# Ledger of designs, part 11: VH-VL binders against Laminin subunit gamma-3 (Lamc3)

Target 1, 177 residues: Laminin subunit gamma-3 (Lamc3), of Mus musculus (Mouse) (q9r0b6r508to684)
Amino acid sequence: HIRSDFRHGAGGWQIRSMGVSKRPLQWSQSGLLLGLRGGEELSAPKKFLGDQRLSYGQPVILTLQVPPGGSPPPIQLRLEGAGLALSLRPSSLPSPQDTRQPRRVQLQFLLQETSEEAESPLPTFHFQRLLSNLTALSIWTSGQGPGHSGQVLLCEVQLTSAWPQRELAPPASWVET

## First folded at step 20 (VH-VL)

Design w4 (from v4 with heavy chain S53Q)
Fold by ESMFold2 at other seeds, look of step 20:
Structure w4 (fold): chain C 177 residues (1-177), chain A 119 residues (1-119), chain B 110 residues (1-110)
Amino acid sequence: as target 1 above (177 residues)
Amino acid sequence: EVQLVESGGGLVQPGGSLRLSCAASGFTVSRYYMNWVRQAPGKGLEWVSFISQGGSTYYASWAKGRFTISRDNSKNTLYLQMNSLRAEDTAVYYCAREGRSWFEAFDIWGQGTLVTVSS
Amino acid sequence: AYDMTQSPSTLSASVGDRVTITCQASQSIGSWLAWYQQKPGKAPKLLIHKASSLESGVPSRFKGSGSGTEFTLTISSLQPDDFATYYCQQYYSFENVDHAFGGGTKVEIK
């Protein structure tokens, strides 16, 4: 699994804009503040990029902290790679929770054609081709207006791999120091 | 041509059960968020339930525990199982497709099926 | 909760009139509001999504405006085909489906 948990900073994530210069992210010890201006996206660091074909058919998981009375905002996961671009909406949502309480919410974006937002026919194997050379992974959200969604925190981003036992095994380098 | 056709409505007694079907054509139902919306005679629209592409389900508070949304991908069909029916459940039930993008809202509707709960 | 309140419930107008219908959300929904038109005995028809974007084939006399908690649907010059009931809907929150539609506005011939 590849993950960012934001405990000690923005984890290499940056604001990316389609037409303006970068600006710094706001973060806290609990996560990144999801307060994006129009035309902005949260762009993932290099560890999420490159050859990610082992994540095909697996989810990207966003963990959010939602304040009492609020709601997770609409979120798109945007991918670019191998000269292709596509956007995803959440495929899986958490079981219903008491919205009057502060809560953690996990949204899952299945890296598969069923999650694509485009309705048009796409080239055969386009998703797997995109993942063979992923050049951007970005989060767009509509939580920029007044209301509780402006205080929703992004607490974790996880890119799931089909080889989980390899990532769960202790690395040889940590067994002796 | 994109189309939704509901069926399975009819007259049922209070406490009874009914399963509504929504047959989709021209698109693959498992690629979309799918919805049930109802309208009591002379009244407004009420969102009943939805199912995501991955099968996650949400319900209006009054439907929770009595109604179950599901789909059969091999038949390209959405279902609403309604149990413990009450007179207040009398309505036309529509299925509706949410657009592929979040911004598109409910872009395709069926023409509805009438459920009447009465003795 | 993300409850929608719509006003007026009934509106009398003549052909050629400018008609305005209002929806209020109990919390900010950004621009995630849709407008539907429904004629008697028929399914609703999507007119406007994302508060202000017209669906294909919808006449330009329909205009959606607003963001946050306050939204309007305006018909600049009412036509005979426009006598119908109009509903707004929030689709911002997946957790809150209760009261997601406004109560409706029936536009009647004066």
Scores: ipSAE 0.770, ipTM 0.882, lowest interface PAE 0.9, mean pLDDT 85
Fold by ESMFold2, look of step 21:
Structure w4 (fold): chain C 177 residues (1-177), chain A 119 residues (1-119), chain B 110 residues (1-110)
Amino acid sequence: as target 1 above (177 residues)
Amino acid sequence: EVQLVESGGGLVQPGGSLRLSCAASGFTVSRYYMNWVRQAPGKGLEWVSFISQGGSTYYASWAKGRFTISRDNSKNTLYLQMNSLRAEDTAVYYCAREGRSWFEAFDIWGQGTLVTVSS
Amino acid sequence: AYDMTQSPSTLSASVGDRVTITCQASQSIGSWLAWYQQKPGKAPKLLIHKASSLESGVPSRFKGSGSGTEFTLTISSLQPDDFATYYCQQYYSFENVDHAFGGGTKVEIK
């Protein structure tokens, strides 16, 4: 599995936008702030990219920390690779929790055609082709903005892979820089 | 042609059970978030339950423990099992599709099926 | 909680009038608000999603506006086909679905 858990830094995640941006990524040991502006995405570091075909049919799992009275915002997972681009909606949601309490929430994005938000037909096996050379994995959300009384944090991103592993991989919690 | 057709409504006694069906055509239910919404006579719309494309389920607080949303992919059909029915459950029950994009809201609705709970 | 409050409950208007309906969310829902039209004996019909985006086939006299907690549906020149009940709905939170629809606004002929 490939993982960012932010215990020791921002894990190489960056704000990606159209055009030049000077906005710094807000990070804490509790996670990355999900407060993106229009046109911004959280962009994954290199360890999530490249040949990720072992993750086909497996989920990307986002773990969020949600403040009391708040809610996870709508989130899309956006993928680019092998000349293709697509967006995913959460396929699986956690069991209901008491929303008056601070809580951890896991959203799962199954890396399979059934999770796509695509409206147009794509070539046969397009998902596997995209994963053969993944060039971007990013997170979009617009559910927050200035003036919110509580902040939702991204605490962990895990890219799940089928076993066995073909090579020795860094620990899933490995911190970039 | 994209269509939703509810069935299974009728008269039932308090404490009874009823299963509603929602047959879909023109699209595959397991690729969408699917919903049940009800409307008591002369009243407004009230969200009841949804199921995600991965099978995760959520319910209004008053429905938890009494109602169960499910689907049968081989029949392309959404269900609502209603148990321990009460007079206040009397309503027209609609099924509704949430669009593929989160911004599309409930884009397709059925015509509804009437459930009457009366002794 | 992400409760929707809608006003007015009823509204009398004449053909040609400009009609305004308001919804308020108990917490910010960004732009994740939909408007539906319902005629007697019929299922609701989606008019507007994401606060201001018209559905295909919806007349341009319908306009949605607002973000955060305050939202408005405006009909710029009321037509006979527009006498109906209108509902808003938040679809920001999957966790907090109680009271996700506003109470409705019945638009009646004066």
Scores: ipSAE 0.739, ipTM 0.865, lowest interface PAE 1.0, mean pLDDT 85
Fold by ESMFold2, look of step 24:
Structure w4 (fold): chain C 177 residues (1-177), chain A 119 residues (1-119), chain B 110 residues (1-110)
Amino acid sequence: as target 1 above (177 residues)
Amino acid sequence: EVQLVESGGGLVQPGGSLRLSCAASGFTVSRYYMNWVRQAPGKGLEWVSFISQGGSTYYASWAKGRFTISRDNSKNTLYLQMNSLRAEDTAVYYCAREGRSWFEAFDIWGQGTLVTVSS
Amino acid sequence: AYDMTQSPSTLSASVGDRVTITCQASQSIGSWLAWYQQKPGKAPKLLIHKASSLESGVPSRFKGSGSGTEFTLTISSLQPDDFATYYCQQYYSFENVDHAFGGGTKVEIK
């Protein structure tokens, strides 16, 4: 699994916008503050990118801390790779919890065609190609401006069953001719 | 083209059970969040439950423990199992598709099926 | 809690009138509000999603506006086909499904 838990910093995550972002990402030992402005996304560091075909059919899991009386905002997972772009909505949601309590909420985004957002006809097949050379993984969320009960934090991002930068070759595969 | 058709409504005694079906055509049910919404005679719309693409389910507080949403992907059909029915469950029950993004709300509705709970 | 409150519950209007219906959310829902029209014996029909985006085939006399906690549906010149009941709906929170629809506004002929 590839993971960012934010206990010791922003973990290489950055705010991405159309221009070069100058706004610092707010974080605490409990997570990153989800308070994005219009046109902004949270962009993942390199360890989440590259060849991620091992994660096909597996979830990206976001763990959120939600204050009493609040709710997770709408969140999309946005992927770019191999010249393609896709947006995903949560495929799995946690069991219902008492919303009057502070709580952890896990949202799962299955990396499979069934999670894609699109207004056009269903594609024939592009997901595996996108994951073969993932160049961006980003989190978009609706703003949490005035009128919310409190602030929602992103506590962890996990990419399930992926070993993108750990490729090892067995001795036999390196034998010269 | 794109269509939802509910069935399975009817008369049932209090304490009884009923299973509603919602047959979908023109799209694949498992690619969408799917919903049940009800409307009692002379009353407003009331959300009942939803199921996500991955099978996660949520219910209105009054439906928990009595109603179960499910789907059969091989039949492209959504279901609502209703148990321990009460007079206040009398309503027209609609199935509705949530659009392919959270931006699109309930874009496709069925015609509804009437459930009457009466002695 | 993300409860919707809709007003008025009923209103009487004449063809050609400008009609305004409001919804209030108990907490900010951003722009995640839909408006539906329902005629007697029919299923609801989506008019507007994302607070202000008009659905395909909906007449341009319908206009949605607002964000955060206050939202308005306006019919600029009421037509005979517009006498119906209108509902707002929040779809911001998946956790808060109770009271996600407003109570409705019945638009009746004067």
Scores: ipSAE 0.718, ipTM 0.845, lowest interface PAE 1.0, mean pLDDT 84
Fold by ESMFold2 at other seeds, look of step 24:
Structure w4 (fold): chain C 177 residues (1-177), chain A 119 residues (1-119), chain B 110 residues (1-110)
Amino acid sequence: as target 1 above (177 residues)
Amino acid sequence: EVQLVESGGGLVQPGGSLRLSCAASGFTVSRYYMNWVRQAPGKGLEWVSFISQGGSTYYASWAKGRFTISRDNSKNTLYLQMNSLRAEDTAVYYCAREGRSWFEAFDIWGQGTLVTVSS
Amino acid sequence: AYDMTQSPSTLSASVGDRVTITCQASQSIGSWLAWYQQKPGKAPKLLIHKASSLESGVPSRFKGSGSGTEFTLTISSLQPDDFATYYCQQYYSFENVDHAFGGGTKVEIK
């Protein structure tokens, strides 16, 4: 599984607008603030990209912190790879919760044609080709910046793999390469 | 053609049960969020329940515990199991498809099936 | 809660009139609001989604506007076919099924 939990900062996530983001994310120990301006997306770091074919048919799981009285905003997961692009709708929603309480909410985006927001979804072969060379994984939301009623945080992003996760060596960035 | 056809409505006694069916054609029901909406005679529309693509379900507070939404993907059919029926459940019940985008509204509706709860 | 309140409940108008129907959300729903038309004995018909986007085949005299908590449906020149009941619906929050539809506005011939 590949995971960002934001306990140690923004985890390499950036605001993407027209390709390059200059605006820093608002971060806390509990997550990233989902307050995006028009045309902005929350772009995933390199570890989510590249060859992710083992995640075909598996979910991307977003964990959100929702304040009392609020609700998760509409969210799309957007993917680019191998010259293709698509957007996904949440396939699975959490069991109903008491919305008068602060709560954690998990949205699941199945990486499969059935979750595409398109009249003509990609055939399985093309979806898998997109995943063989992922160049972008991003989150779009209808959320607003500070001052909107209630603030929703992105607390975790997990890309699920069909294979058991093994202990990995530290990234090369911890030593001179 | 894209179409939804409800069936299973009828007269039922208070406390009784009824299962509504919604047969879909021209699209695969498991690729869409599917909904039940009801309308009591002379009254407005009331969202009853929905089921997501992955099978997650939500209900209006008054329906929870009495109504169950489900689907059978092999039959391309949506269901609403209604138990412990009351007079106030008398309504036309529609099934409706959410548009392909999460942010689109209910783009396809069935014709409705009447449920009458009366002695 | 994301409750919809719709006004007026009933509106009397003549052919050619400009009519306006209002919906209020109890919390901001952005632009995630739909408008439906329903004639007696028929299923609702989607007119407008995302507050202002006109569905295919819907006459251009229908116009949706608004965002956040206040929304309007305007019919610029009422036609005989437009005497019907109109409903708004929030689809921002999947958690709030209760009161997602407005109470309806019946547009009647004067």
Scores: ipSAE 0.770, ipTM 0.879, lowest interface PAE 1.0, mean pLDDT 86

Design w6 (from v4 with light chain S28N)
Fold by ESMFold2 at other seeds, fold request of step 25:
Structure w6 (fold): chain C 177 residues (1-177), chain A 119 residues (1-119), chain B 110 residues (1-110)
Amino acid sequence: as target 1 above (177 residues)
Amino acid sequence: EVQLVESGGGLVQPGGSLRLSCAASGFTVSRYYMNWVRQAPGKGLEWVSFISSGGSTYYASWAKGRFTISRDNSKNTLYLQMNSLRAEDTAVYYCAREGRSWFEAFDIWGQGTLVTVSS
Amino acid sequence: AYDMTQSPSTLSASVGDRVTITCQASQNIGSWLAWYQQKPGKAPKLLIHKASSLESGVPSRFKGSGSGTEFTLTISSLQPDDFATYYCQQYYSFENVDHAFGGGTKVEIK
């Protein structure tokens, strides 16, 4: 799994907009503030990029801290790679919670064609080809302008990997040769 | 041709159950957020429930625990199981497709199926 | 909560009139508001998404505007086909299904 948890700063994430990112992220001990301006995205550091084919069919998980009375804003996950670009909508949403209390919620973006926001006549295996050389992973969100109930924080981004692991549990000695 | 067709409505006694079906054609339901919206006679629209592309479900507070949204991807069909029905549940029930992007809203609607709950 | 309220509930107008319908959200929903048209005995039809974006095939006399908590649907010159009930809907928050639609505005022939 590849993670940014933001406890020690912005974790290499940058605001991406026209040209290069010139504006620093708004950061706190609890995470990144989701206060993007129009045309801006949160751009992931290089550890999320490159060959990520083992994440196909696995989620990208965003963990948010949501204030009382507030709501997760609309969020897109945007991917670029191998000459392709895609945007994704959350495929899985958290179980319902009491919205009158502060809460952590997870939005999952399944890295699969079923999460794409638009249909397009793409080559077969286009999603996996994009993941073979991922050159950008970014988060777009609706602005947190005046009149919102508090601010939503991005507390964690996790790219789930099906990377090979040794057996889930060691066998008990009575079953091992 | 993109189409939604509801069925399963009818007359039911209070406390009874019905399962509504919404057969989709021209698109794959599991690629979209799918919704149930109801409209009592002479009244406005009321969002009942939705299911995300990944199967997460949300309900209006008055429906939670009584209604269950589900889908069968092999039949390309959305369902609403309604239990413990009450007179105030009398309405036309529509299924609606939400566009693939969060930027879009309910772009395709069925013609609705009438549920009447009376003693 | 993200409750929608809509006014007026009923409006009488003549062909050619300018009609304005308003919708208010209890919290800032940005531009995440849709407008629907519904004729008697028919399903609702999406007119406008994202507050101001017309759906394909919707006449240009329909205009959505507003952001945040205040939104309007304007019909600049009412036509016979426009006598219907109109609903607004928030789709900013997936957690808030209750009261996501406004109460509706019935536009009747004077």
Scores: ipSAE 0.757, ipTM 0.870, lowest interface PAE 0.9, mean pLDDT 85
Fold by ESMFold2, last read:
Structure w6 (fold): chain C 177 residues (1-177), chain A 119 residues (1-119), chain B 110 residues (1-110)
Amino acid sequence: as target 1 above (177 residues)
Amino acid sequence: EVQLVESGGGLVQPGGSLRLSCAASGFTVSRYYMNWVRQAPGKGLEWVSFISSGGSTYYASWAKGRFTISRDNSKNTLYLQMNSLRAEDTAVYYCAREGRSWFEAFDIWGQGTLVTVSS
Amino acid sequence: AYDMTQSPSTLSASVGDRVTITCQASQNIGSWLAWYQQKPGKAPKLLIHKASSLESGVPSRFKGSGSGTEFTLTISSLQPDDFATYYCQQYYSFENVDHAFGGGTKVEIK
């Protein structure tokens, strides 16, 4: 699995913008602030990119911290690769929780055609071709700010693989941890 | 030719059960969030339940434990199982498709099926 | 909670009048609000999504406006086909969907 948990920094994530100015990414030990302005996206670091075909049919999982009385904002996962672009909405939602309490919620974006937000006449196997050379993975939010009780934080991003490649082999001695 | 057609409504006694069906044509139900919305005679619209594209389910607080939303992808059909029915459940029940972009609103509705709960 | 309240419940008007219907959300829902039109015995029809975006085939006399907690549907020159009941709906929060629809506004001929 490829993961950013933000406990030790912004994890190489950046604001990707087409706007008139750039502003610093708002990070804390509790996560990244999901208060993006129009035209801004949170762009993933290179470890999420490249050949990700093993993630086809698997979820990207966003873990959010939601304040009491608030709600996860509308969120879109955007992918670019192999000359293609796709936008996804969450496929799976958390079990219902007491919204009067602070809570962690997970939104899942299944990496397959059923999660796409728009229909277009795309070539056969377009999703897998996009994943064969993923050049961007980014998170867009509505930019309308957090709910009544505070701001929503992005606490973790996980790209799931069909094979436990990293769990099968310990790190080599020349790449010590 | 995108359509939703509800069926399974009728007259039932209090405490009884009904299973509503919503047959979809012109699109694949598993690609969309699908919803049940009801309307009591002379009253407004009331959300009942939804199922996400991945199968996650949510219910209005008054429906939890009595109503179950489900779908059968091989039949391209949405269901609402209603148990322990009460007089206040008397309503027209609509199924509705939620659009795909940015949590778009309910763009396709069925014609509705009437459920009457009375002795 | 993300409750919608809608006013007025009934509105009498004549052909050619400018009609205004209001919805209030109990919390900020940004622009994630829809408007529906419903005629007797028929299913609701989506008119406007994202507070102000007209659905295809909807006449330009319909205008949605507002953001945050206050939203308005305006019909600039009421036509005979516009006598119906109108509902707003929030679709910002999937967790708090009880009372997601407003109570409705019946627009009647004067």
Scores: ipSAE 0.718, ipTM 0.852, lowest interface PAE 1.0, mean pLDDT 85
Fold by ESMFold2 at other seeds, fold request of step 25:
Structure w6 (fold): chain C 177 residues (1-177), chain A 119 residues (1-119), chain B 110 residues (1-110)
Amino acid sequence: as target 1 above (177 residues)
Amino acid sequence: EVQLVESGGGLVQPGGSLRLSCAASGFTVSRYYMNWVRQAPGKGLEWVSFISSGGSTYYASWAKGRFTISRDNSKNTLYLQMNSLRAEDTAVYYCAREGRSWFEAFDIWGQGTLVTVSS
Amino acid sequence: AYDMTQSPSTLSASVGDRVTITCQASQNIGSWLAWYQQKPGKAPKLLIHKASSLESGVPSRFKGSGSGTEFTLTISSLQPDDFATYYCQQYYSFENVDHAFGGGTKVEIK
């Protein structure tokens, strides 16, 4: 699994936009503030990128903190890789909760063709090809600027892998000549 | 080419049960959020329930515990199981597809099936 | 609670009139509002999604506008085919199924 939990900062996530001017990412000890403006998205750091074919058929899981009276906003997961681009909507939603209380919710985006938004005229096997060289993973939300939806926090992003827990070897050390 | 056809409506006694079906053609049900919407005679539209592409379900407060939305992907069919029916459940029940993008609303509707709950 | 309210409930108009229907949300729903048209004995038909985006095949005399909590549907020159009931719907919050549709506006011939 690859994870950002934001307990010690923005974890390498950045706001990406089409404009040349950029505003700083807002962070709290509980997560990243989802108060994006039009044309903005949250862009994932490099650890989420590259060859992610093991995540095909597995979810990306977003954990949000939602204030009392608020709601998780509409969210897209946007992927780019191998010269292709896709956008996804949540495939799985949390069980209903009391919306009068602050709450933590999880949205799941299954990395599979069934989760794609608008049907794209992409080549056969395009999803797996995209994941073979993932160059961008981004979160877009309707939470334009401060306000009710802008108080929702992104607490965790997890990219799930199909493999069981791996025992990772330490990085090899070398003496250069 | 894209079509939704509801069936299973009819007369039911109070306290009875009924299962509505919505057969989809021209698209795959499991790739979309699917909805039930009802309309009592002479009244407005009322969102009853939906099921996400991954199978998560939500209900109007008055339907929770009595109605169950489900689907059978092998038959490309959406269902609404209605239990403990009451007179106020009398309505035309529509199934509706939400477009694949969250930016789209209910783009395809069935013709509706009438449920009448009466002694 | 993302309750939708709609006004007027009934509107009488003549062919050629400009008609305006208002829909209000109890909380900010951004632009996630749809408009539907329903003729007697028929299923609803989607006219507008995302507050202002016209569906394919919908006549250009229909215009949606607004964002946040207040939205309007305008018919610039009412035609005989436009006498129907119109509904707004929020689709911002998946958690709030209750009261997601407005109460409807029946547009009748004067």
Scores: ipSAE 0.728, ipTM 0.859, lowest interface PAE 1.0, mean pLDDT 85
Fold by ESMFold2 at other seeds, look of step 24:
Structure w6 (fold): chain C 177 residues (1-177), chain A 119 residues (1-119), chain B 110 residues (1-110)
Amino acid sequence: as target 1 above (177 residues)
Amino acid sequence: EVQLVESGGGLVQPGGSLRLSCAASGFTVSRYYMNWVRQAPGKGLEWVSFISSGGSTYYASWAKGRFTISRDNSKNTLYLQMNSLRAEDTAVYYCAREGRSWFEAFDIWGQGTLVTVSS
Amino acid sequence: AYDMTQSPSTLSASVGDRVTITCQASQNIGSWLAWYQQKPGKAPKLLIHKASSLESGVPSRFKGSGSGTEFTLTISSLQPDDFATYYCQQYYSFENVDHAFGGGTKVEIK
């Protein structure tokens, strides 16, 4: 699994914007603030990119900290790779929780055609082709906006891998090919 | 081409049960968030329940424990199981699809099916 | 809670009038608000999503505006086909299904 947990910094995540100067990412030891301005995205560091075909059919999992009375905002996961682009909404949501209490919430984004926008003839090969050379993984969210009392934090991002050998295999000697 | 058709409404006594069906055509139900919305006679719209594309379910507080949303992907059909019915549950029940692109709200609605709860 | 309050509940108008319907959210919902039109005996029809984006085939006399907590639907020149009930709906929060629709505004002939 590839993970950012933000305990010791922003984990290489950056605000991505349309050709404008970088502004500071707001973070704490408890996570990244999900208060993005219009046109901004949280851009993942290099470890999430490249050949991620082992994550096909697996979720990207976002863990949020939500204050009492607040709610997770709408979130899109944007993927770019191999000349393709996709925007995903959560496929799985947590079991309902008491919204009057502070809580952790996990949103899951299934990396599979059944979780993407187009019902057009974009066969399975296109999603897997995108994952063969990911060049961007970004998080867009509706900002907290003026007048909102609560702050929602992004506490963890996990890209799930279907690598069975990493759990059961002996230590790898090296990659032969 | 794309449509939703509800069925299963009717007359039932208080405390009774009904199962509503919503048959979808022209699209795959499991790729969308699907919703139930009701409207009591002469009243406004009330969001009842939804199921996410991955199968996660949410309910209005008054429906939790009495109503169950589900789907059968092999039949491309959404269901609402309604138990312990009360007079206040009398309404037209609509199913609705939530569009995927940029959270486009409820873009496709069925015609509705009437549920009447009375003696 | 992300409760919607809609006003007025009833509105009398003549063909050609400019009419305005308002919705207020109990908390900031950004632009995640939809408007629906419903004629008697019919299912609701989506008019506007994301506060201001017209659904395909909806006449340009319909205009949605606002963000945050206050939103309006304006019909610039009321036509005979526009006498109907209009509803707003928040779709910002998946956790809060209760009171997601406004109470409705019935637009009827003066």
Scores: ipSAE 0.759, ipTM 0.875, lowest interface PAE 0.8, mean pLDDT 84

